# VH-VL binders against q55578, part 14

Target 1, 249 residues: q55578
Amino acid sequence: MAERIQKLLSQWGIASRRHAEEMILAGRVSVNGKVANLGDKADPQQDFLSVDGKQIKADNRPRDIYLLVNKPRDVLSTCDDPRGRKTVLDLLPQDLQRGKGLHPVGRLDRNSTGALLLTNDGELTLRLTHPRYHLPKTYDVWLEGNPSDEDLEKWRSGMMLDGKKTLPATLEVISENKDQIHLLVTLTEGRNRQIRRLAEELGLTVLKLHRRTIGPLQLHTRGKVLGSGQFRFLSPAEIRLLKKQVNLR

## First folded at step 22 (VH-VL)

Design n5
Fold by OpenDDE, look of step 22:
Structure n5 (fold): chain C 249 residues (1-249), chain A 121 residues (1-121), chain B 107 residues (1-107)
Amino acid sequence: as target 1 above (249 residues)
Amino acid sequence: EVQLVESGGGLVQPGGSLRLSCAASGFTFSSYSVHWVRQAPGKGLEWLGVIWASGTTDYGNEFYSRFTISRDNAKNSLYLQMNSLRAEDTAVYYCARGYPGYRDIHAFDIWGQGTMVTVSS
Amino acid sequence: EIVLTQSPATLSLSPGERATLSCRASQSVDKYIHWYQQKPGQAPRLLIKDASNRATGIPARFSGSGSGTDFTLTISSLEPEDFAVYYCQQRSYFPYTFGGGTKVEIK
């Protein structure tokens, strides 16, 4: 897939996006022997990129990296924060933070925790975030109080949000006491802060939100716990399953 | 007829591993949470863990590191993988179905006959 | 975890008598207690859901009551087939836990 050249250069650790743009404007970047212009796209699999007359070797391309992170509270699902707040990249070693082009696939809000995928595979990212691919995601949801069966059914069947009805969701009750209920919620869509907004619509308050799964990925597997703030590499099998879900080879 | 049937029990040495199976029939297996409960000889019932309809699992704190619950919906089967077995793991192991509903899914309405696991040198 | 204490450990009664079994929780579990019956050599059977709701097929002589920390299973008139061990179980807090059981035996 063709990508903007400045994005490619950034992903390859050659220059920041901004610096790459400057380089392009300066005529320092070429594609297939032609000087690139700002806004041009290139397919790293089909096109030859050169900087200052030197071909950028495919060998210098970072290998595809796939990480599962247990995002803690107060950490942002972004690559960079202008306010200097801690991001999910800060959870990684320095060698992975820079030059690899890692970015979060989708997002968890600041106050939510749990499974978040990081990758430098732009194609996979595009597919996984596309609305046409409905990867199920399962959440632990702690709500204040005890919602009625009617409210739970509304949630399950779908509710109006931003003028569009939500898709049906799976709701399972894990535990319930006088003060709160613990739900297991599975969504097949990822609208902005969907769970929190739906809860609010029902007059409920989300106390805690934790994502367990992303499609075939599970935060905790085979008795192994991925602690808060920790990350792991995906297994080859996990990668294959993810790609299969979005019709990638 | 709705039923659960456990299998795979037997004698195993300490430190060994064993995989139990639970075959479900007579209901839509994939729509239910299913649990493992054990009972040591002459003792009470102990909840081990659950696999939810969503496919995720939860365990008792003492079992998470050694026990793994899984399911194969195509085969209507529930599994319990037990590793690093100890003498105190000697028990009859039951699979049980969670009662369908919003809030009563943790009432176990269907039980298997149980399978005996003996951990001994 | 929630500790459920059942009392008495053993209850000796004759057929036709009333049986009263207690289950006490270490903290409030609201109404989220279930009761099971287990006969020798058999798997447990669900009797009562959420403190007071009889499960399907359970005779009317079985009833449950209570809320908070104190719960009671009552058998109004014991039948010969009712002599068994009875367990309470809570689902208010994870992980789920069982009581130690009460054995109802024939006097």
Scores: ipSAE 0.882, ipTM 0.943, lowest interface PAE 0.6, mean pLDDT 92
Fold by ESMFold2, fold request of step 23:
Structure n5 (fold): chain C 249 residues (1-249), chain A 121 residues (1-121), chain B 107 residues (1-107)
Amino acid sequence: as target 1 above (249 residues)
Amino acid sequence: EVQLVESGGGLVQPGGSLRLSCAASGFTFSSYSVHWVRQAPGKGLEWLGVIWASGTTDYGNEFYSRFTISRDNAKNSLYLQMNSLRAEDTAVYYCARGYPGYRDIHAFDIWGQGTMVTVSS
Amino acid sequence: EIVLTQSPATLSLSPGERATLSCRASQSVDKYIHWYQQKPGQAPRLLIKDASNRATGIPARFSGSGSGTDFTLTISSLEPEDFAVYYCQQRSYFPYTFGGGTKVEIK
């Protein structure tokens, strides 16, 4: 199927989408011998794409790779940062950083930590991030304050955010005292900064936010810990469970 | 009617492994946190860890590297995998249901009768 | 980790007497103390949640009080079935911890 050229270049590990757009604007990309324009599409099965005079082919697409990363603070969950700040790809061995088409599935804020899936499986990414599938994600949330039962019930049942009520959340209190509460929050949607904004709406201060799980993926399994800044490959069982969650085989 | 039943206890050598099971009945298992608590002979109670209704786990500091809690909601079952067992792990092991709700779910309102694990050569 | 110190270790009383059991936390746990009863050869039974709230089906002779670091379980008039070991448990800090127990035995 015909796709935007910058998407194809990104999928094949040639450049990030942003860098691919720069290459197109600089006249470095051709389709069937004709210099491409930003916004042009190509079908990798029918068209000849070249970059700097070298043909690129769909048949050389990298194998599917699935990694779980424990993102530390101050690392960006993006492939490309115009200011050159550290990204989640910088946590990987050099041979995985480029040429494999790896991208994060969803995102975590710079000052959040925890589970982040990296993959080059674009179909899985599209489905896992799509609101229809309601993939559950569980967060540790440390809050300053002592919320009432009424406050937590509002959060649990749904609150207005950007004119639309949030989906119900699962809450479980890990610990609390008069000054702080440690919650597990399970969301089935990924609205922008949802946990932080809902906590602020209730008058609570987020002290720390850590994503502990993405669907079946956990940072700590079978007595083993995936430490801050570390990564691992998903097991075949984990991949199958993720695909099953979004009706993909 | 509401019941938890542990099984899988027995004699095991130091350094060995053992898997305990906890079968639940009479309530909606998937809606509750379920905890493991042990009691050495003649001693008090020690909290080991929990699997939350959300499916994630937390452990006491000394157990996270050796013990793994899991649940199978389709079979209404909770499991405790114990590795690298030591003599001090000798105890009766209980599974315990957290109180309904979301806030006082560490008050254990239903307990099994326990299964004995003995770690000895 | 919060240490809960229960006293006395053993309380010898007769049926009809009032029992007062103490639980002291190594730092404030606010109201987040639970109490359990354990009879010989049995699993524990939840009595009191969050310092003072009786669990469902627990007789009125059991009451709890306290906040911060000092907590009390009171049995207003002991019945024969009340001779058991009693444990306090805190849930304010992770990991959750239990006290060492108070054995209430018949004199």
Scores: ipSAE 0.804, ipTM 0.911, lowest interface PAE 0.9, mean pLDDT 89
Fold by OpenDDE, fold request of step 23:
Structure n5 (fold): chain C 249 residues (1-249), chain A 121 residues (1-121), chain B 107 residues (1-107)
Amino acid sequence: as target 1 above (249 residues)
Amino acid sequence: EVQLVESGGGLVQPGGSLRLSCAASGFTFSSYSVHWVRQAPGKGLEWLGVIWASGTTDYGNEFYSRFTISRDNAKNSLYLQMNSLRAEDTAVYYCARGYPGYRDIHAFDIWGQGTMVTVSS
Amino acid sequence: EIVLTQSPATLSLSPGERATLSCRASQSVDKYIHWYQQKPGQAPRLLIKDASNRATGIPARFSGSGSGTDFTLTISSLEPEDFAVYYCQQRSYFPYTFGGGTKVEIK
């Protein structure tokens, strides 16, 4: 079956779909010896795909890699930044930065920190980012001041955002003083800058935002701390759990 | 009917490990944060850590490297894995439930009877 | 971490007397102090939440007050069952911490 080339490249762990498109536009991808164009399709069973003149075969495709990164502040959740800013890939060793097709699954904004999944498994990426699969994500949220019970309840029960009510969230107040409140917020959806936008809607200021978990993945597990800017490989068990949650098993 | 029951305490040598359990009943365990608090003989209370309803954990500053808190919601059970035990870890260990709701969960309204851990050569 | 200092360490009183227990924080914790009672051989019991709110089932003779750094637990008229150790706990700053306790004993 013929599929879009960028999809194939992504599934094969060569590049993210977006990066694959860029590669295609750059003339780096060919099908049966002919330079591919954006929108072209290929049948992996019948056609020969090449990247930079090298034929892509099943045996020379990168192995599936799954990384959990503790994203620091001022690091971008992207593969490449035209402005030359530091990206999450820069946190990896050179052998993982290039040629493996690693890309972030979802996004944390520049000022947010914490758990971010990197993988070259395009199928998993697609599933995990699909609206049908709502992996719970837990955040540390530090807000300036002390929100009212009413505001917290609004947040918990759901608020209108972009014409759609947010899903109910789990809130847990970890600590509170006269200057700030520390919340654990668990979301089952991933709308753009959702926590910050909701805070803004309530007239609250987010001081810090840190993601602890992505579904079954926890930034810190079994006494092992993943420091800021550090990464680790997912365990086989973690990978199985992730795949199970998105029906890839 | 709401109850917490600790178990697993006993005598252990320095450097050893021990896993404590806390069995919950009479309430929706998964909806609550649950804490570990210990008390050395003749001493005061010391907060060790918590596992939140969300499943994440936090620890006292001196415990994160040696102690691990976990939970099994299907079994209504809380656990405390203690490694590299020291004599000063000798204490009664309590599990305690955070207060209902989301804003008062730092008050512990239900406590177990405690289980004694003795670290001695 | 926040250090809570309780005073006195021991308070000797007779039944019917008023007990006043103090808890001082190393820095302001606003109103976010909890009080617990612990009888010999038993687990602690929650008495007061956030400085002044009695927990469910707690007799009216127990009351709390204070803000900032200085807090007080008051037992208006001691009952025989009130002789125990009392602890304060702060939740303003993580990690949570307890005071050293005040033992209320019979005179």
Scores: ipSAE 0.907, ipTM 0.957, lowest interface PAE 0.5, mean pLDDT 93

